# Miniprotein binders against a7ua95r516to809: the designs that were tried, part 122

Target 1, 294 residues: a7ua95r516to809
Amino acid sequence: ASLSLLSISDLVPDLQFIFFWMSNAIEILYFIQQKSPAYMQTIELMDDKAGSKESLLSATISANEEAMTILEEVIMYTFQQCVYYITKTLYVVLPGLLDCNPFGTEPSSEQCRRAAGVCVCAVCVMPEAVRRVVSVFQTTSDLLQQYQVHSEIQSQMFAYLFFFTNVSLFNQLIDKGPARGWFQRSRVLQIQASVKILLDWAKGAGHNHLAQKFFAKFCSTVTILASPPQQLSQMSWKALCAEHPSLKPVQLHRILTQYQLMAELGPLPIWQPSSEDEAYIYRTVDLLESFENH

## First folded at step 8 (miniprotein)

Design da31
Fold by ESMFold2-Fast, scan of step 8:
Structure da31 (fold): chain B 294 residues (1-294), chain A 80 residues (1-80)
Amino acid sequence: as target 1 above (294 residues)
Amino acid sequence: SMTYEVTIRTDNPEDLELIAFALRILAKAMGLRVEEVRREGDTLRVRISGTPEQVEYFREIVELFLKVQGIDARVEVREV
């Protein structure tokens, strides 16, 4: 019932419960993994007074594997529940990132007083829409730290959250961008600045490597759209494909077409797909990204 | 007798649900049969079947688990 709320702050008590059980299941799993070898050796060294030692050892190995499987299922279930509720909240706040202006926001005198410095106040300045996205990531990080969740699982969670964010932003931009005016140069520069705030947060949180990997497609898209016309017009299709390998031919073609329209580069396409890629340009099923992480 | 009662007493009854879950999983991982698990206020009572050697090891593992997790609880084992 409480998990139906859209605010990340409102979900914290319910998320704390799920993180509590996930963390404890992980700790029990690692404890069993660490102690099982010694226990198995103990069984092997026991006196076989009834002639049943081999049967007992086999049964214990099977029971141990079953216990491990139960814990893995509990960990996967709780992990998926956390991801579900966090991404549901994220889905609601992400479109706002494409509509906000990070260049027009100034820190309040109260924020500067709390921060105790002009430089710190400047770093804290961000649009409300970006702040809401950062709050989801920060709350997730805080909960993982609060429950001492192992770094490998923390990395898996942020890998998925960054993957989800990348796909969601890319699909929103490609699908709705033309109608919303998001391909206009001024809007693209605002989007680029907003994304930089998210990437800077990820770097500060120790997730720079994951952010670079999982934001590649959206970052490539924004980089192309923000490129100066003089620079971009000198690049061949092959050079653009090589520089942006995360983009499929149909995606790159759509982006360049929108760039050409917004930059007023002329009536004819400057960039031509390779003969090999040309067949895939019109496959609409390949335009938008899937939310399935493989 | 091959049946034992493991009694866990804690000043923090809110920990008993986690302790009960952990004990069930730990017993299963060790190939021990759990016959009954009962909660009575600040006390958890677990009946297990196994060899004396396995049950002694189980007691040590449970005590170690509680210590590692920072859970303040007393473990007692008796033959039933």
Scores: ipSAE 0.568, ipTM 0.886, lowest interface PAE 1.5, mean pLDDT 82
Fold by OpenDDE base, second read of step 9:
Structure da31 (fold): chain B 294 residues (1-294), chain A 80 residues (1-80)
Amino acid sequence: as target 1 above (294 residues)
Amino acid sequence: SMTYEVTIRTDNPEDLELIAFALRILAKAMGLRVEEVRREGDTLRVRISGTPEQVEYFREIVELFLKVQGIDARVEVREV
């Protein structure tokens, strides 16, 4: 009950506070790193009248190291807190992406309807379920830009969020897909279209490479499931492995087995795993992706 | 060591939080003791303890920081 009410908008005040300190800590760390050498040189050039020059230098080095360590801890902590809050919001909205019908005439967001009648912005034309996911990413992007967070930290943030999204969607699709009917061709085509909208957003936001990299498993799964039976039945196990290198043998085998059942194709000898992969297709522990690998 | 008061005034009071944070970290990095940080409207007052040479260098570093950050602020240092 309480999780369904959590929107990214509700978290904005807390996120703003965290991003403020993250950005400030990064800037101060960078400043210290650049200026500390010059300061140490200045101390070295001072007259050693008091015999305290070496002691002052040592104390300054130690103090700088401590300050930098504290700043690094602040950066890491704030980063983790951002990820925690954002992923919590993603966890709530991501399941809706798998059930979304992007080909349906879903009404535009209630906010855009009230202000301008029919808003034709790229976000307003999105299906509601896709829009909710994109809104989380867009809000994150806007906050990172507003607080001028260093580009490398922005990239790391999106890398993790895309990773989390891919793992979540992939695991849900593999685990619940057969029971929910998400392996049906019509549903797969809907999922494919929804993911394309998300990827197009990521491209527009300048994160195309990261999106392609971190969504590879989910995209490969959807691509296989979206393939016509006539086309997929002509592809060998080896060809599918080569075309979808992001999938483990056990994952590919599971996808193909479920596809076979859904399409009523019966056993296809051409999809038989190689002798090398035969031992790996039974490693059920490797079937679902782990969140801990990042 | 003597005690000094560093006063920073800005037309953008929203920057005072960043300035206060930066001053604490920079003072620590320089081996200065921060005794007190007070905000009074558009003015930040920081009481620090150190040598005259350390405090003068601290003023220079703070002014440079403000310049690099694009913050328009006036820095005054007085012995207290």
Scores: ipSAE 0.150, ipTM 0.653, lowest interface PAE 2.0, mean pLDDT 88

Design da32
Fold by ESMFold2-Fast, scan of step 8:
Structure da32 (fold): chain B 294 residues (1-294), chain A 80 residues (1-80)
Amino acid sequence: as target 1 above (294 residues)
Amino acid sequence: SMTYEVTIRTDNPEDLELIAFALRILAKAMGLRVEEVRREGDTLRVRISGTPEQVEYFREIVELLLKVQGIDARVEVREV
């Protein structure tokens, strides 16, 4: 069966079994690490005139090492499978986030009432496209909590999911953005508002630090594109590099070039790379991010 | 490569679905092809394709996992 047509809800039963095994393997690994020393001490206290004590101790150490290796492999494999299926689902829903409009064109009284606690009147509402992305993260969080998966593993999973989301959104914006009009100021402001909804969810879920770290590149890109021409034109290349350290020189150059085109700025490009950075812009083809890059 | 049938019989039949899931994960991790998985009462039968060395190692790991989980089960492997 192909998973390309499945929603996150369709995957929940399969993910439940994977999370169950991952949780069990983690608990057993922890138990072995915590109790093994006490058991070895017990063996040391035995009367061993038959010479069996050393054999038993050696066998226990070997068995524990084998068990730990197998449990680590089970944890790694189940983690990779969860990440694979969840990110495959994310990849399908993420492009919608770049095309949705969280700003209402004609706010109803219901829209104003729903927005009152979050945004002023109908200024911001959660679009269906954003809701689909949030649903994937929420379902993941629910499953991790249901199976009481250790907090470190939960953090690693969301770190990877945020990393994946950042790379996917950044690559789509850079690669397809110009042709789809995504670099137009009005569209960028819509994207910025949609991303803020996603980041607010992450903060509410206790993952603010991870979101700030792993969304840095996409957030920097959107921030630059949303900047007023008057403010951005006053910043040097060096100042922009310092303010947006997550962006590679080639990425920053592409973003600023598109900004110049869309804002119809003057004939001389204001943002010229330093001599050092210019070499890397033209010699290192590193525009799009890799999902394998750390 | 050759085809083998791994048979697991347990006094805890309620664990067989969990065991079947674990075996599928383990087989994939070891590069073994899982051809079929069948449950018959207190017995689980898994058909896998691989080298004799891979299948023997698989059996050893399965026995160890069952022991670590506290599951009382017998594991048998036969060439089919």
Scores: ipSAE 0.005, ipTM 0.186, lowest interface PAE 11.2, mean pLDDT 74

Design da33
Fold by ESMFold2-Fast, scan of step 8:
Structure da33 (fold): chain B 294 residues (1-294), chain A 80 residues (1-80)
Amino acid sequence: as target 1 above (294 residues)
Amino acid sequence: SMTYEVTIRTDNPEDLELIAFALRILAKAMGLRVEEVRREGDTLRVRISGTPEQVKYFRDIVELWLKVQGIDARVEVREV
């Protein structure tokens, strides 16, 4: 039972059923939107006997609006079900991405050796944890294509999946990172490489713009944590805020504090928040991201 | 208003659930009243109440929807 939640493949039959109904509801909605004006005009052109035509038109307009509402509710419900099951699967597999090593210790393949001549080429092995996340996105893309879901709905679904992934990874890193050692430089570089695999997949799938938009916070976090001390020490608080606008002052402050602790550095230059930002750091408790605020 | 029986026959009975859903929504969108929907093997029977003109238009719309969706089905309408 628990094991089936770890594999997107186990959910494919249920998802196929939901995508089928969502796709067909969308098609019926568009069909009605396209054909209703002609039908309404037909009623308007009928001979009016005993004033019945006005009543018929009014009743038909009302019934048409009810039909549209029913379809919109079916579409919303099925969309929410798809998102629910997909994100539930993502939630289980995403923590593994923060705890895996994409820098392979295995030797290069035979083909890679031939291409490089006498040199053994460095290869990035896709860890099982990253493959599981990519499989969720790929299966979603395949289902959207199989059921010919309109591009706008596809974009909305991936926007939400990327938003969810970003929030989940950010919250996990900020909340559990200190105890797990995830802020250590070697671990941060592994996380950065794993995230790059997801971003490369998104680019290949035609969702680069959505990925850039919705992964901004987590990418900013990892970029700061991966920065060499020499580079980071040259940047003021104001410069860091300007370069990473997706981060709230309290979030940036937490990241810099963890960076100082994990880098095992001596005294770092003072990153002094402005008086305005200082108020947000010490008075707001918006450290973790909300899944509702999109 | 008069009562009509719309009969849909298909070689793919698995399509009947979608067809039934579509017919209910299309009828409602056109202001027609659905009295009964019954499935018997490869056949769907839908009883609707409306004017003769509305029902004829409904048949045309249903046939067009089936064609657009690539569903192979035969539509028959009779007054009952």
Scores: ipSAE 0.661, ipTM 0.918, lowest interface PAE 1.1, mean pLDDT 83
Fold by OpenDDE base, second read of step 9:
Structure da33 (fold): chain B 294 residues (1-294), chain A 80 residues (1-80)
Amino acid sequence: as target 1 above (294 residues)
Amino acid sequence: SMTYEVTIRTDNPEDLELIAFALRILAKAMGLRVEEVRREGDTLRVRISGTPEQVKYFRDIVELWLKVQGIDARVEVREV
């Protein structure tokens, strides 16, 4: 099946299975952690008639540690599998977010039109490209809640998914943006509006802090590119660095250079990097974000 | 060590897979040897080896786990 046909809905049965075992493994691990001390105390209180008490205690401790290790491995493996499947679906739908026109009256999906009742839910009013991305996150949220996955694991899942999304969108924008016209003001404003819808969803889902943290680079890039030339041309390199601390000097320099070309501003002395940053703006290895540095 | 058969019966046979998984892990955590796990319809039979005291405690912990999970199941233990 072409990657283009893979929807999150197609993966739900597999994800349900994985989430089921992940949740249960977490619960069993927690149960063991809570009950093992009491069990060990019970062994300690047993009559040492056979001199086997110490050996039984040692064997129980070792067996308990092994059981906990196995459960931790199950949790880690299931978590990784969830991330793999979900990020695979994100990889397919994320490029559409950069091409989305949220201001266009694109007809609502045929499914919402056929239901005689105009579903006025926040998702149904979203542009299709944004809705597809939100659907991946919403499905993930629903599954995590359905299987009552521990809140810390939910937070870690969303942290990684937001990280992945930010890296993917940022790298695509920096690498392909000039050629795709995504640096044009009208297109940037569309991207900004689309990202705002995603951030608003994340806020509504209780993940506002995580979204703000992990989308910082992409949001900063979009904010700079969305700025009017009259405003941005008044901001110094130092001021831009201070306002957008999530951007590396090489990234900021690249953004400003592309902005300058797109807006036909010519060289702006006020955007000249500081002497301290001058060496860093040429570190092209740091231009794109890595998926490995999470 | 003696061999015991733990029988778990539930009206929800869909829970038996989870119960079997939990029993294996709990038995291991207690230093019990699981010799056999069999499913027969609505009944799970687990053969374990341990001391009478270990098996008694194992029953108690399994019943507690089932209660915490909200699973209505009956636990029977017999020496085999």
Scores: ipSAE 0.330, ipTM 0.774, lowest interface PAE 1.2, mean pLDDT 89

Design da34
Fold by OpenDDE base, second read of step 9:
Structure da34 (fold): chain B 294 residues (1-294), chain A 80 residues (1-80)
Amino acid sequence: as target 1 above (294 residues)
Amino acid sequence: SMTYEVTIRTDNPEDLELIAFALRILAKAMGLRVEEVRREGDTLRVRISGTPEQVEYFRYIVELWLKVQGIDARVEVREV
């Protein structure tokens, strides 16, 4: 109950604070790294008063290393806090993406209705469930830009968020999909369309490569499930493995098994795993993705 | 080592937290001991211990950092 009320907008003040310090810590770290050599050189040019120079140099090196270590810890901590808060918000909104009907005329969000002008921006035309997910990513992007966070850190942030999103959506689809009817062709097509909107946003935001990489498993799953029975039934296990290398054999086998059940297809010999993969299809521990492998 | 008081004054008191953070890190990076950091309205006072040469370089680095950050602040250093 309480988690459903968490909006990314509610976290913005805290996130702003964290991003502020993260960005500043990065800048200070780079500043120290750039100025440390010049400082060391200045010490080296000082008159050697009875061995004090070497001691001062050693002390300064150690102090710089300690300062950089502290800054790195601050950066890491603030990064982790951002990820924690953002992923918590994603956790709340991501299930809505699987239930979303993007083809329905769902009324535009109340916020866009209050603006007297029909905003025809790409976000305003999105289904509400998709818009909620995109809003989390957009808010994150806006904050990263506002505080001029280094591009590498921005990329790492989005990489993790896309990873988290993929794992979350994939696991939900595999685990709950059959029971919730998400494996039905009509529902799969809705999911596919919703994910496409998200991927299009990521492309527009300059994160196309990351999105393609980290959503590969979920996209592969959706692509298989969206395939017509006539087409998919003609694809061999080996062909499917080759087309969807992001899927483990156990995952592919589960998807195909559930597809068979949903489509009321009899056993298809062509989908039989190879002798090499036969041992792996029973590794249920590898079925769901782990959040720890990032 | 001598004790010095570094006083930073700015017209933007909102920057003082950032300045204080940066000063602590920069002082540490230079092997200076930060003894005390006090905020008095629009003024930040930092007590540091080090050699005269270290403190002079610290002044330089702080002023340079402020300039790079676009922060208009005055830095004064006095032996205490």
Scores: ipSAE 0.228, ipTM 0.698, lowest interface PAE 1.8, mean pLDDT 88
Fold by ESMFold2-Fast, scan of step 8:
Structure da34 (fold): chain B 294 residues (1-294), chain A 80 residues (1-80)
Amino acid sequence: as target 1 above (294 residues)
Amino acid sequence: SMTYEVTIRTDNPEDLELIAFALRILAKAMGLRVEEVRREGDTLRVRISGTPEQVEYFRYIVELWLKVQGIDARVEVREV
């Protein structure tokens, strides 16, 4: 079986190995950065011929830069490997988030109470599809914490994971949404509730700013689609562009067209693009997002 | 420059691969050349060439790194 068919739990041992080496390479990098100035000063204080000392210092600086480069390459490679396997797992589980119902029947008292009448499992109150996505993020967070990876690297990893999730969800909603009925109001409200669970997880994990930044496009899309017809029909094209700057003209136009159709607001266009944006509402090459945009 | 053998013994042999990697990188960062690395059970033997002052500082840095990482290991340096 290929690694893309495995759940995140099945990849944990391989990810632990990669995180181990990434974490240690980062620690060695910071250790050298902290201690190198003292060593360089030691060379400067050595009793030797001036020309010889200068040559030694120059050679040591060069060697130090080479050591840094090797560590940076190890860190980059291991980081990219982690991202690769985690995003492959995300790609498989993300479509389910658009098709699940978080407003479904709540778990029975029997399902929630596994130990002497007390609910001991929080996952029992979350849709399975949402739980799978959250589990990928939580497992990543747990591994970063287990190997004490510095906060800067943790932020970079979640920035990319949120970017990937946003692109994947946005593209699927725009491309497949009409055929799957995802633009129907009841389905949009379900999607909005599911996304809120992911955003609440990110907030609890200390990544609220990253989530707001990297989920902006998908959140704008869902917010527009979830708007009541009375409210949305009173907003101008300019007002919507100002409230949702992450959306390109062609993307906003497609979203509003689908909204008008699903809300049965008649065939006459309600939202008119500005003169400046009119040329861009037909740029089909800009409709879907690229996974390589960052 | 003289040739020295750096010997590291650890209570946990599983750490030796990490220690070997760290030693190679730390030596390179100091401008020292690692001639060979050999593992013998719970012991790592590294041959490096450099001045006495450079090699003594290397021993100090290695001991400091081990302490910072919480790795229980003994470092010995001998001229060969």
Scores: ipSAE 0.547, ipTM 0.891, lowest interface PAE 1.5, mean pLDDT 85

Design da35
Fold by ESMFold2-Fast, scan of step 8:
Structure da35 (fold): chain B 294 residues (1-294), chain A 80 residues (1-80)
Amino acid sequence: as target 1 above (294 residues)
Amino acid sequence: SMTYEVTIRTDNPEDLELIAFALRILAKAMNLRVEEVRREGDTLRVRISGTPEQVEYFREIVELWLKVQGIDARVEVREV
């Protein structure tokens, strides 16, 4: 069996096991943090025989810290395992999001009718490739809810998943885009529509702020590429940098160069980097994003 | 200090692995020595060394944790 045959549904039993232990380790950690002060008071109220009380209190503080460290290690390990399996699945399905056409089978307005105030054709709009990505995020959300994982840990998990998705999509678009024709206006508009479905899901799931933060680079890229030629050609390099601060100079320059080629905007580059940014556009090592984040 | 056996009986034996993990961590947090942990069907037996006061506090903490988690189990302590 190849990596391309992995499905999130195939991983659910393993993920349930990992989420179970992560959730319980978190609960035990919080329980110890809440109850430790009372126990320390109990030790302080004990009879001091030949000065052994100070040694016992010190040993208990140390043991308590060791117990919490063990739980923190279990939490970190299980968190990393969940992220590993989820991102491994995402990596396989994400390229499909760049190749799908959300407009290809869209029903005409005549085929859409209201039933109990809902448009019947809404079910037919999500492409299968987008549904696979949404399925990974929804399954993650469902597991976090099933095991009642604290909201802080839920936020950390989706922060990393959105970070990973952003890096993966950006790198795929920049690296493979020219050969795949992804910079063509019609393809960019399809990508924009697919990304909007993903961002709408994130908003509905209560993760709008995380999505805005962690998808900034890919969203900036798609926004620039989807801009009308008449509008984009009127913007200076400085104005584009100000509107898209998530993009490095080399990244912005690559995006604009591809846009200019596909839109046939003229014989000379319209968007010239500032003198200060010019040195950075040649730093090809900074073109693609790293999956390593601090 | 004396040796005590803490016995936990549950109607759901599948909970015993989680209970055993929690008891080991709670005992460590309280600086109590765990000598042995063994499972016998629906029952978990934990041998700990400590003073009567520390062991009684441990029983109270374990019962409270079980209640907070919604786990139906009975806790008994005896001196061995």
Scores: ipSAE 0.711, ipTM 0.934, lowest interface PAE 0.8, mean pLDDT 84
Fold by OpenDDE base, second read of step 9:
Structure da35 (fold): chain B 294 residues (1-294), chain A 80 residues (1-80)
Amino acid sequence: as target 1 above (294 residues)
Amino acid sequence: SMTYEVTIRTDNPEDLELIAFALRILAKAMNLRVEEVRREGDTLRVRISGTPEQVEYFREIVELWLKVQGIDARVEVREV
């Protein structure tokens, strides 16, 4: 009940605090890394009082490494906290993406309505459910930019968020899809359109490669489900495996089985797993994606 | 080793937490012992133990860091 009320906007103050410390810790780390060699050289140039120099240098190196380790811990901790809060908000809004009808006339967001002019920005024309997801990512991007977080950390953040999003959407689709009618072609086309909007945003935000990589499994699933029966029924198991390498055999088999049921297709020998894959299609433990494999 | 008091004064007291954090880390990175960190209004006082040369270098590094951060602060070092 309480999770449904959590918006990314409510977390912005906390996130700002975390991003502040994350960014500053990164900067201090780089500063130390840049200045430490020169400092070590100054120690090396000191008059060698009977073995004290080597011990001092060693102690200083160790102290320096410890300081950097502390900073790295701060960076990791703050990163994890950001991910925790952001993924919590994603968890709330992602189910809406699967239920979204992007082809419907959904009213524009309240925020854009307050601007006296019809904002025709790409975000304003998005379906509300898609906009909510995009808003989480956009807010994250804005905060990362505001605090000038190092580009590598930004990339890692988005990589994880896209990973999380893919796992969440994929697992929900596989687990709940049949019961919720998400495997129906009309619904799949809606999902496909919604995901395309998200991917287009990611492309516009400079994260195209990450999005393509981390959404591959979900996109493959949606692509298969969106395929016309006449087309998909002509594709062999091997061809489907080759075209959708992100899917495990058990996952592909599950998708095809549910597709077959939904499309009222009889058993299709062409979709029969290879002898090599036959043992793997029964590994139900591998059916859903794990959040731990990041 | 001698004990020194490093005093940092800023017109932006909101920066003092960051400055305190940075000072502690920078001191540690230089193998300086931080004995005490005190905040008194707009002033941060840090007691450190080290050689005169280390403390002077520490002053320079802190001043450089402040400059890089765009923080307007004055750094004073006194032997205690």
Scores: ipSAE 0.609, ipTM 0.890, lowest interface PAE 0.7, mean pLDDT 91

Design da36
Fold by ESMFold2-Fast, scan of step 8:
Structure da36 (fold): chain B 294 residues (1-294), chain A 80 residues (1-80)
Amino acid sequence: as target 1 above (294 residues)
Amino acid sequence: SMTYEVTIRTDNPEDLELIAFSLRILAKAMGLRVEEVRREGDTLRVRISGTPEQVEYFREIVELWLKVQGIDARVEVREV
């Protein structure tokens, strides 16, 4: 059966169940961590009847470690289940963000110039496609608050959700962008404005640091693509690498190649990769990011 | 080691699944052997084996845990 047909609202009851048990496992884990030292000390101070105290203490330490391991496994499993269902929902709605227009009408050249410097205009509206993505993040935040999940776990969950979103959007743009027309300047400015709405939500939710960290690759990509030719042509390969360290040389090279094509520019000497980077590009086949080991 | 029966009585039987899970893991964390867990309506009965000192500490930890969780329940312990 296809779980990709389910909206985030359809998953809320199942997610509530998983969040309930994850929260309880976390609470028990912290409670045990707080109380175990005092208990172990109590055993150490007990009368050694029949010479079994050392054996009892050793057995108790082992049992305590096993209990902690079981709880950590339950927490990890429930966390992974939540992430799985949430990211599956995100995967379905994310491509819509690349195809939406947050401006009421087609961007004029004036709007395109303004949007190149500012991701969101005052007249920009949240389109349905962006609202669907924000709704997934907001529902996640609501569930974390409803079950009083500790801030550390909340941060880990949003770190992964932002990581997933960044990889998904970057891969979609790089792989399908040429065929979909997403590298056209007007479309890039629309994408940049839509992403800004998402990043503004993250800032309002207290996750600005995580958003800046985990959206870096996709943000660098749209920032470069949205740059006016006059500005971008003044930046050397070295300067672009320094400003956009999240992009691998092969990725930056592909982005600049697409930019040259869409802007109808010939090869620019200033964008020639360094000898080291050129060798890397020559040997590297994979352009897309992995959802593992980032 | 002696065998004890820990009885948890609550006015909300829906809490018993959480209580049972919590007691099993707390007992394990303390090195106590859980021999049996039974649910009887509004009551949970847990049979554990351990020293008198361990079991008394377990009662205190369970009562504290229930209070922290905001669960309204009574804990009774008897030697069997």
Scores: ipSAE 0.478, ipTM 0.863, lowest interface PAE 1.9, mean pLDDT 84

